# Designs tried in a protein design chat: VH-VL binders against Regulator of nonsense transcripts UPF2 (UPF2). Part 11

Target 1, 187 residues: Regulator of nonsense transcripts UPF2 (UPF2), of Arabidopsis thaliana (Mouse-ear cress) (f4iux6r469to655)
Amino acid sequence: RLLQRLPGCVSRDLIDQLTVEYCYLNSKTNRKKLVKALFNVPRTSLELLAYYSRMVATLASCMKDIPSMLVQMLEDEFNSLVHKKDQMNIETKIRNIRFIGELCKFKIVPAGLVFSCLKACLDEFTHHNIDVACNLLETCGRFLYRSPETTLRMTNMLDILMRLKNVKNLDPRQSTLVENAYYLCKP
Key: E = the ipSAE of ESMFold2; O = the ipSAE of OpenDDE; V2 = 0.75 times the mean of E and O plus 0.25 times the DockQ between their complexes.

## First folded at step 6 (VH-VL)

Design q7 (from q1 with heavy chain R105G, light chain L94W; framework fv_emicizumab_arm2; at its last look DockQ between E and O 0.03; V2 from the best seeds 0.00; counts 0 for: pae O 10.0 > 2, placed apart)
Fold by OpenDDE, look of step 7:
Structure q7 (fold): chain C 187 residues (1-187), chain A 120 residues (1-120), chain B 107 residues (1-107)
Amino acid sequence: as target 1 above (187 residues)
Amino acid sequence: QVQLVESGGGLVQPGGSLRLSCAASGFTFSDYAIQWVRQAPGKGLEWVSSISGSGDYTYYRREVKGRFTISRDNSKNTLYLQMNSLRAEDTAVYYCARSYGYDLGYFDYWGQGTLVTVSS
Amino acid sequence: DIQMTQSPSSLSASVGDRVTITCKASQDISNYLAWYQQKPGQAPELLIYDASNLETGVPDRFSGSRYGTDFTLTISSLQPEDIATYYCQQYDNWPLTFGGGTKVEIK
């Protein structure tokens, strides 16, 4: 029943309350169910991702397998999607990468994974990968850019991004998307 | 580029109804929560209503609950505000505004607004 | 509801002056506060988010700070194009609430 409330947690207070209540239901089976429920956030409900990430971050201190399971699932999903070019998958790809980015801001997803995802998109800088890269940067790029331990690596990635934008001669929409992502990270 | 364009404003008598629209472009509409914010002539900004990206969840300021209905058609990239039982105090420029990212938060893009005047 | 008390309601300063606008929240809202600029006859534009982060494209003469429940918007050197009404807004909880606004004019 608690898990049914997840889609309604559209505020910090609601998700925090749910998180507290969930702590009283601590079991391995329940943790698996929670992870599955979090992972299956609708692709049209991206507003939940930040709150879900907050819940995961809160629970990470006492339920260490929750973040590890979720991150693994998201990573596996990313790897399965990155080479698919079907238009039907774009929203799923965006959900996936945004979730990864939101979790990174809570230090649940390691920066290394974010950079790996970004690199994969930049290595094949076409079609959905451009949108995915930009969405990732929009989600956590500025966070990583301003972090002393990741600023150099992010700076390099952003430079590569702009170079690719020019070399690939992108259409106006994607060109603008890339530029906006760049300047969002590096004002 | 991100654009929001409001329409549907006009003059209406107290007790009347209006339906506002906000046409969005330049971004994946369904990804973002959208808000209505109003501003009475010569007054400050006032939040009116919000709707989640999916449209599954809606929020209203107390004074408009039961009278206003926020909705969206993601297939048309359009936000709506059905306003019934309008009152003089509802007179304002109504803006649609997008939430930044996917969190409860601040509004990074605003429309130009549409004027609603409720007067006898 | 969270009340945002904004001060002053209006001010007049000279070009190049340092301008300070304050908002006080009725309760702890963490850093979930934004500042907007609304020029005459225009829609509001975002200046600052999360209390102190400058929005992309906004001149660096604008800055935001937080001390507990007290928030400050500062214009280090007022320019003619800064003539506008400024608003703070909390996004800690529903309902979203704005400050009363500060009208900034140039002498």
Scores: ipSAE 0.007, ipTM 0.531, lowest interface PAE 10.0, mean pLDDT 92
Fold by ESMFold2-Fast, scan of step 6:
Structure q7 (fold): chain C 187 residues (1-187), chain A 120 residues (1-120), chain B 107 residues (1-107)
Amino acid sequence: as target 1 above (187 residues)
Amino acid sequence: QVQLVESGGGLVQPGGSLRLSCAASGFTFSDYAIQWVRQAPGKGLEWVSSISGSGDYTYYRREVKGRFTISRDNSKNTLYLQMNSLRAEDTAVYYCARSYGYDLGYFDYWGQGTLVTVSS
Amino acid sequence: DIQMTQSPSSLSASVGDRVTITCKASQDISNYLAWYQQKPGQAPELLIYDASNLETGVPDRFSGSRYGTDFTLTISSLQPEDIATYYCQQYDNWPLTFGGGTKVEIK
């Protein structure tokens, strides 16, 4: 019954209330069930990703299983999907990368994983990878650009992104998407 | 090599106090939750208390809650169990054990144990 | 609390026999169960974790399995050095609980 309330947690207060209640159900079985529920967030419910990430961050200090399991599932999903060009997978790819980005802002996903994902998209900068890279940058690019530990690497990745936009013959939609992502990171 | 070495056991009168220590070596101590497990003479294993790697979260079996305090000093790689208001039923060999899988986990390494006898 | 009921409490078997020890959880604990071996006068040692995973250095005659809330430790061919008391332990929820133990002796 507690996990049935997750899709309805569309505010900071609601997710925090559920998080507090979850702390009383601290079994490993329940932790695994929670992680599966969070991972199976609907592709159309992108607004839940920030709240789910907040919940994971709150639980991370006392229940290290939760962030560890979720990050591994998301990384495995990214690696499974990054080379697939099927149009049906775009919503799943965007949900995956935005969840990774939201978790990065809470320092649950390490910056190295984010840079690995971004590099994979830039190495084959075509099809869905353009949209995936831009969604990742829109979600956590400014956070990484402003952090002293990641500023230099983020600057280098943004330079590569802009060079690819200028060198490749992108259509107007793709070109606009890249420019919007770039300037959201580096106004 | 992973090692856990308990000390501090002995004979104490009912109502008395003892402090047990567990010295750890061969691994990054702060990455692991550590447990105290006891075994009364001729009886089975009984979990007593757990502490998270950071030391921020502690757990106790019902019968020792309020009497026992688990703590750790990560700078010294040492775990402690402060036992107050001791009872005859606390008589047991006390083992220190490393938890694999965070706080709720199985015990991959055990110390040799230290005997606590509560008797007049 | 999650109660772990272990059976039998003791058994005697011959060298080379297949030995089976059972542990029943009072509720679903998934695979969060370990088996320990304790030789007389010694500390317990881990044999099996996550219901069926063999710990490094443990002989492959030891195996674990799960069916629902029923867990089994099997020794495929009992050896003299296997004389010990065996314990199951659940780590799904607080408090952590052990089975009552099974004392294994050679006939």
Scores: ipSAE 0.362, ipTM 0.765, lowest interface PAE 3.5, mean pLDDT 91
Fold by ESMFold2, look of step 7:
Structure q7 (fold): chain C 187 residues (1-187), chain A 120 residues (1-120), chain B 107 residues (1-107)
Amino acid sequence: as target 1 above (187 residues)
Amino acid sequence: QVQLVESGGGLVQPGGSLRLSCAASGFTFSDYAIQWVRQAPGKGLEWVSSISGSGDYTYYRREVKGRFTISRDNSKNTLYLQMNSLRAEDTAVYYCARSYGYDLGYFDYWGQGTLVTVSS
Amino acid sequence: DIQMTQSPSSLSASVGDRVTITCKASQDISNYLAWYQQKPGQAPELLIYDASNLETGVPDRFSGSRYGTDFTLTISSLQPEDIATYYCQQYDNWPLTFGGGTKVEIK
């Protein structure tokens, strides 16, 4: 019942209100149900990811199993899909990586996981992985570039991205995606 | 090797106080919730109180809330139970137990117990 | 509070017998149930966590299962060293609660 309200939380106030109400349902079974509902956000509703990440960050201080379960599920999903070539998975891959990126901005996903995902895409820099890498950078790249502890690693990854753009035969759409992601991170 | 050692049990009059200690070793103490579980002579197990790894969150069974205070000193790897306003029904062996998990969990390691006897 | 109804309260069986002990939860607790063994004069020891997972070092004659809110501990072939009282415990919500215990003796 409370979980059916999640898709309607299209503002900070709405997700914050639901988060407060959910604190009164603090059983381990209910926390597991919440994580499953957050993970199964519709692929067509990517605007919800920031609000869902806000809820997770709010709950993380007192319900540590919520962030740990969600992050593990997202990491497992990324690893299961990163080498798949079938075309039906691109929307799921984009949802996955954007959620990881949003959670990184809220300090739920460690930067090391983000860099691992980005490295995996750059190591096989072709079709879907180009889009996934660019979406990750659009979501959290500037955040990591501006953070003192991650600036150097992000700079190195951005340099690799531009070298790959220059040596690969990218079509104009992909070339534009890479340039947009790069300059969004380094204005 | 994980080890939990309780101390501080003894004889006390109704209305009296005792402080139980549990010394922990062999693991990163601050990563684990720790609890007190008691067992009256010849009876079953009864959860008493829990404290989160950081010490910021405490939980009590209804019958001891307001009388017992659980605390921990993570610099000394020691758990405490301050027991005030003791009653005859508090007579039990008190075990220190480690939770697997941050707050709610099962008890993967137990101490040997310390006997608390409340009698006039 | 979540009540754990454990049965039987005691039993006697012969060495080699299959022994089953049941706990029923008063509400859905998912798989958040543990089983403990307490030998006479000793502290409890964990046998099973998450309803069916064997703790490291526990003999594989012990097993746990779940059907809805009904949980079962099974000893496939009772041994003399299995004389103990067995307890279930839920960890779905506060307060943490135990079953009443099952005392297992050898005939």
Scores: ipSAE 0.088, ipTM 0.694, lowest interface PAE 5.9, mean pLDDT 90
ESMFold2 (binder alone), look of step 7: mean pLDDT 94; pTM 0.957

Design r11 (from r2 with heavy chain Y100T; framework fv_mosunetuzumab; at its last look DockQ between E and O 0.30; V2 from the best seeds 0.00; counts 0 for: pae E 10.0 > 2)
Fold by ESMFold2, look of step 7:
Structure r11 (fold): chain C 187 residues (1-187), chain A 119 residues (1-119), chain B 112 residues (1-112)
Amino acid sequence: as target 1 above (187 residues)
Amino acid sequence: EVQLVQSGAEVKKPGASVKVSCKASGYTFTDYYIHWVRQAPGQGLEWIGWINPYSGGTKYNEKFKGRATLTADTSTSTAYLELSSLRSEDTAVYYCARDTEWLGYFDYWGQGTLVTVSS
Amino acid sequence: DIVMTQSPDSLAVSLGERATINCKSSQSVLYSSNNKNYLAWYQQKPGQPPKLLIYWASTRESGVPDRFSGSGSGTDFTLTISSLQAEDVAVYYCQQYYSYPTFGQGTKVEIK
């Protein structure tokens, strides 16, 4: 079965090969199964997110419901978790936000969704939301900073991020995490 | 054209609650915070809090914490302020206002809703 | 809390003359990293909601006449109406947004 090969696609060549093979399975049922498999990427396998995002981008032109379903599932997951403080959820939150960020770089997730997620984290800038915001920025922040249509908004968000770091009493780990994310976006 | 249209005037007794609505149009409702600011007759402006309509996140002025509740309904592009345990000093015009790009100043204001609290 | 204090509370100015309104903050609203003053000015005419005039201390909002100007930095700010018109009769508020919003008590501008 082709979907069982997804966790093994640890290179561009492997995911591209699987993507080509999957084009021969263009049915509604198979597309839903693919989306579920992509969404359920193991939380310990974050390196796969870029390859999964590449596959989605390749299939988007001919299988429009694949990106639509996946993005909706990721957004729903983000909103269901954003206010939860249970430590069990941090790994799922990081997987979620990094997947959103990778899909943004492949132009599958619109920049507006990324900014909405970032704003939600900055609204309550404490605990998990600091880590989530920084992971999002590490994934797609420089991409958005360099894109002409989003440069101003990203600049404003980075200014807000640093101001929050300075007025909130973040511990040294959190402060360093924020500084690293900031300078990765705006070297 | 950005527009914030608020619900009509309210008269309430002390101890009651009031819920004021603010319907937004002319922009993407979830892209901008909505703030609430009140103004007692002949007096200045007092910030109550904000809501992020996308996430439902809120922040309140400590003065109103526990009495004010901000909500938003994205399906109708409407923000709400509910103020409980009303006192006579809560008599004021209540405004909703749109935050500019999360910066904290307000580029568009609703017309205001007079809430009168009298025994 | 950043306390905003305006002076004077009330000001009477002849038509065509200059009106000057001062605003002081209890702590600096200048953020050194971006060199911006987090200070806005609003005009409120009788029976109307406030209207944004100035942000970043000195930047006019679109549609605001150029007779309105803002200046100052750090803790001391000024709104100037270079040639007062009849339609400028209003209460003017400064507001900081360095932290959660706080407003000055207002300055009422009247025709002398």
Scores: ipSAE 0.239, ipTM 0.744, lowest interface PAE 4.8, mean pLDDT 90
Fold by ESMFold2-Fast, scan of step 6:
Structure r11 (fold): chain C 187 residues (1-187), chain A 119 residues (1-119), chain B 112 residues (1-112)
Amino acid sequence: as target 1 above (187 residues)
Amino acid sequence: EVQLVQSGAEVKKPGASVKVSCKASGYTFTDYYIHWVRQAPGQGLEWIGWINPYSGGTKYNEKFKGRATLTADTSTSTAYLELSSLRSEDTAVYYCARDTEWLGYFDYWGQGTLVTVSS
Amino acid sequence: DIVMTQSPDSLAVSLGERATINCKSSQSVLYSSNNKNYLAWYQQKPGQPPKLLIYWASTRESGVPDRFSGSGSGTDFTLTISSLQAEDVAVYYCQQYYSYPTFGQGTKVEIK
């Protein structure tokens, strides 16, 4: 089946080819199956997220339920995990937030959702949430900083992040992670 | 346009709990934090805590930790402050206020809810 | 906690005269990286909630008359009302938002 080839699509040409082939299999049931396959990307396969996001962006103009379903599932997953302080599932949180960030660069995820996720991480700026926030900024922070519509809000968020780093007296690893994310967005 | 409307005055006995509501309108409720601030008669303003309506995340002033509970219902754009184990010293006007930033300044305030704790 | 202290506690000013209110923070509320002071001023009239007047120490909120101005940096801040009007009778509060919010004790402004 076509969906079995998703994990092998490690280039723009390969994912674009699969996307074209998928268009010939378009049905409501197949769209739900595709969304589920994209959402269930392995925690260790972060390199696929950009390609999956490209596929979603390509299909978005003709099949608006695909991006809507995927974004909703990712948002629901984020909100279910952001308060789970005792869970050792950092890889799942990173996969989730990087996928949201990649989709933001294709304008599939609205900037508002990215800022909502970032603020949620700042609510409890400890342990996993620091890594999640920094991964989000590394993925789409520069894109948002460079966009005229979001430059001001992004600048404000970066300033809050740096001030919070100082207020929370983060350890050297966490402090360096935050500084690196900040300067990746705003050199 | 932007409006925060609070529930009406309450009179409670010592040891009881009170739940005050704050209904937001005129903006996207999940984009802004809601803070709660109280003011005892003739006194200044005292910060209780904040809630992020998007995530349900909360932060409390240590003085109120364990007694105050902040919640929000996004379907009705309403924030709530519940204060338990009431004492006469809790008699105050309780305000909700919208935060323009993460830990910012407050651009809109509710009209206030007077809570009187009396035996 | 950052402690905010206002002076004076009360101020009587003649109509049309200048009113000056001071606010001091126990530690700097200036963030050096963006050069912003995390300081706001509010006006509260009897029976009403506080109303935002000034933020970032010196930026006037939309709709606030230009007779209100904020100044200062770091730990020492001032709210000035250049020509007091009858409707300006109120209690004024400073607030820091560099960390978790704390307010000054308030300064009552009344007409002499």
Scores: ipSAE 0.504, ipTM 0.804, lowest interface PAE 2.5, mean pLDDT 89
Fold by OpenDDE, look of step 9:
Structure r11 (fold): chain C 187 residues (1-187), chain A 119 residues (1-119), chain B 112 residues (1-112)
Amino acid sequence: as target 1 above (187 residues)
Amino acid sequence: EVQLVQSGAEVKKPGASVKVSCKASGYTFTDYYIHWVRQAPGQGLEWIGWINPYSGGTKYNEKFKGRATLTADTSTSTAYLELSSLRSEDTAVYYCARDTEWLGYFDYWGQGTLVTVSS
Amino acid sequence: DIVMTQSPDSLAVSLGERATINCKSSQSVLYSSNNKNYLAWYQQKPGQPPKLLIYWASTRESGVPDRFSGSGSGTDFTLTISSLQAEDVAVYYCQQYYSYPTFGQGTKVEIK
């Protein structure tokens, strides 16, 4: 089955080839299956997220429901997870937010959603939210910072992040994490 | 035009609860934090807390933790402040106010809601 | 919490004269990363909510007359009304938003 090859697409060429092959299997049912398969990327395979996002971006031109379904699922998952404080969910949170970030770089996820997610993390700037925020920034922060349309908003968010770091008096590990994320976005 | 319209004046007994509403219009409700500030008669302004209407995230002044509950209904673009275990010192005008992001200045205010707590 | 202290508590000024209100923060509200002062000024008239006058310590809100100006940095700030008008009778508040919002106790401005 074509979808079984997804985990093996560890290069641009492989994912592009798979994408082309998938185009010949165009049905609503198959699109739903694809979205589900993409959404369920293993938490330990974060390297695939960029390639999956590329596939989605490529298919978006001819299959408009694929990105919409996936983004909705990711947003719903984010909203479900943001208030959970269980340590077991941190990997799921990271996968979710990185996927959102990767899709944003392909303009599948609107910048507004990324900023909303970021603000949600800032509501309570604690252990999990710090990790999620920094992972989001590491994924797509520089992209948004360099975009003329979003540079101001990202600048403001980065300032807030650093201010929070100081106000909350974070431990050295968290402080370093925040600083690294900041400078990755704004060298 | 941006507007914050609050519910009418309330009279409550000590120990009761009050819920004040703040309906927002003229902008995207989920894009801005809503803060609540109160002002006792003849006194200054006191910050109660904020809510992020998008996530439902809240932050409270420690003074009000456990008694104040902030909520938001995105379908109606309405923010709510509920204050429980009311005391006479809770008598004040309560304001909702808008700011753009985390710990901003307040560019738009509701008209205020007088809450009177008396036996 | 950052404590905001205004001075004076009340001020009587003749029409057309300068009114000066001071605000001091217990901690600096200047953010070194962007060199901005997280300080706002509000005007409140009886029976009305506060109205934003100044933000970032010195930037006037749209629609605010030029006679209103904010100055200062770090911990010391000043609101100046260059020529007091009758409609300027109100209580003025400074507010920091560097940390969780706190307000000065207010300064009542009256006509002498």
Scores: ipSAE 0.619, ipTM 0.866, lowest interface PAE 1.0, mean pLDDT 94
ESMFold2 (binder alone), look of step 7: mean pLDDT 94; pTM 0.951
OpenDDE, look of step 7: ipSAE 0.293; ipTM 0.769
ESMFold2, look of step 9: ipSAE 0.007; ipTM 0.557
ESMFold2 (binder alone), look of step 9: mean pLDDT 94; pTM 0.953

Design r12 (framework fv_ebrasodebart)
Fold by ESMFold2-Fast, scan of step 6:
Structure r12 (fold): chain C 187 residues (1-187), chain A 119 residues (1-119), chain B 108 residues (1-108)
Amino acid sequence: as target 1 above (187 residues)
Amino acid sequence: QIQLVQSGAEVKKPGASVKVSCKASGYTFTDYYISWVRQAPGQGLEWMGWISAYSGNTNYAQKLQGRVTMTTDTSTSTAYMELRSLRSDDTAVYYCARDYEWLGYFDYWGQGTLVTVSS
Amino acid sequence: QAVLTQPPSVSVSPGQTASITCSGDKLGDKYAYWYQQKPGQSPVLVMYQDSKRPSGIPERFSASNSGNTATLTISGTQAMDEADYYCQAWDSSTYYVVFGGGTKLTVL
């Protein structure tokens, strides 16, 4: 019954209320069911990702297997999709990377995983990977740029991104997408 | 019920312009692109361009660049397609269709608007 | 620009299986879509994302897409299936929508 309420949690108050109720469920099976429900968020419901990430961050203090299971599933999904070039995977790739970015802002996803994902996209600079990289930067790039621990690494990654844009002959939409993401991180 | 309703048939002389409307209902207008597709008598489907109802961004078929303009009015959930400098070979049924931006397919179509260009 | 090639016509007897092909360079790396158009009517989506059926489309419609060729298959073909069929895909380099030339299915 509780898991059926997840798609309706479109405010901090609603997700926090559901999270408090869920804190009293203490079986490993129930925690695995929650992780699967969070992971299978519809690709059209990107607005839920910040709330789901908030729930995971809250639960991390009392149910540490929830964040670890979710992060592992998201990393496995990213690695399975990053080399696929067909149109069918773009919505899934965007949902995946934005969820990773939202979880990074709560420090659930380590910065190293975010940089690994960004490097994979830059190493294989296809149209889909440009969209994925830019969505990641829109979601958590400024957060990583502002953090003392990651400022230098982020600066280096942004410089590589801009160099690739200038060296590759990108179409106007892709070029604009890269510039917008860059200046969103480094205003 | 999702529906796209187009304006009525038009008869134009060569060199004139035509503006076809497409009123959407039954869904959130700004969540989808609108594509325009035409079909000359006895011919196949020809894609003309798409417009984002959210951003207003457009992409036009190369052969129509400079002659076509697509716009939307979000307050009335209406898309418009204006074709200028009409030629006799622009005679066609013009369709609007709801377009999934990421997948690029058309799940709902308007009823079509016949535009006849003759002297 | 990318080009999708369809046979101009296909004929089948009632109850038999009809196959309509759509060929394009590396088409299997893209999603293919299929539309049915009857005389005087707007096109109707009959298959999306290579092999998925919209609600209301009979199960006798199926499709596949691999390599350079997408195929629409209609099993147990009925008189009501007589129509023009168009395949469609995206050109990823231009973000243009591309249609096949259409196939006229005759059920006789």
Scores: ipSAE 0.000, ipTM 0.456, lowest interface PAE 16.4, mean pLDDT 85

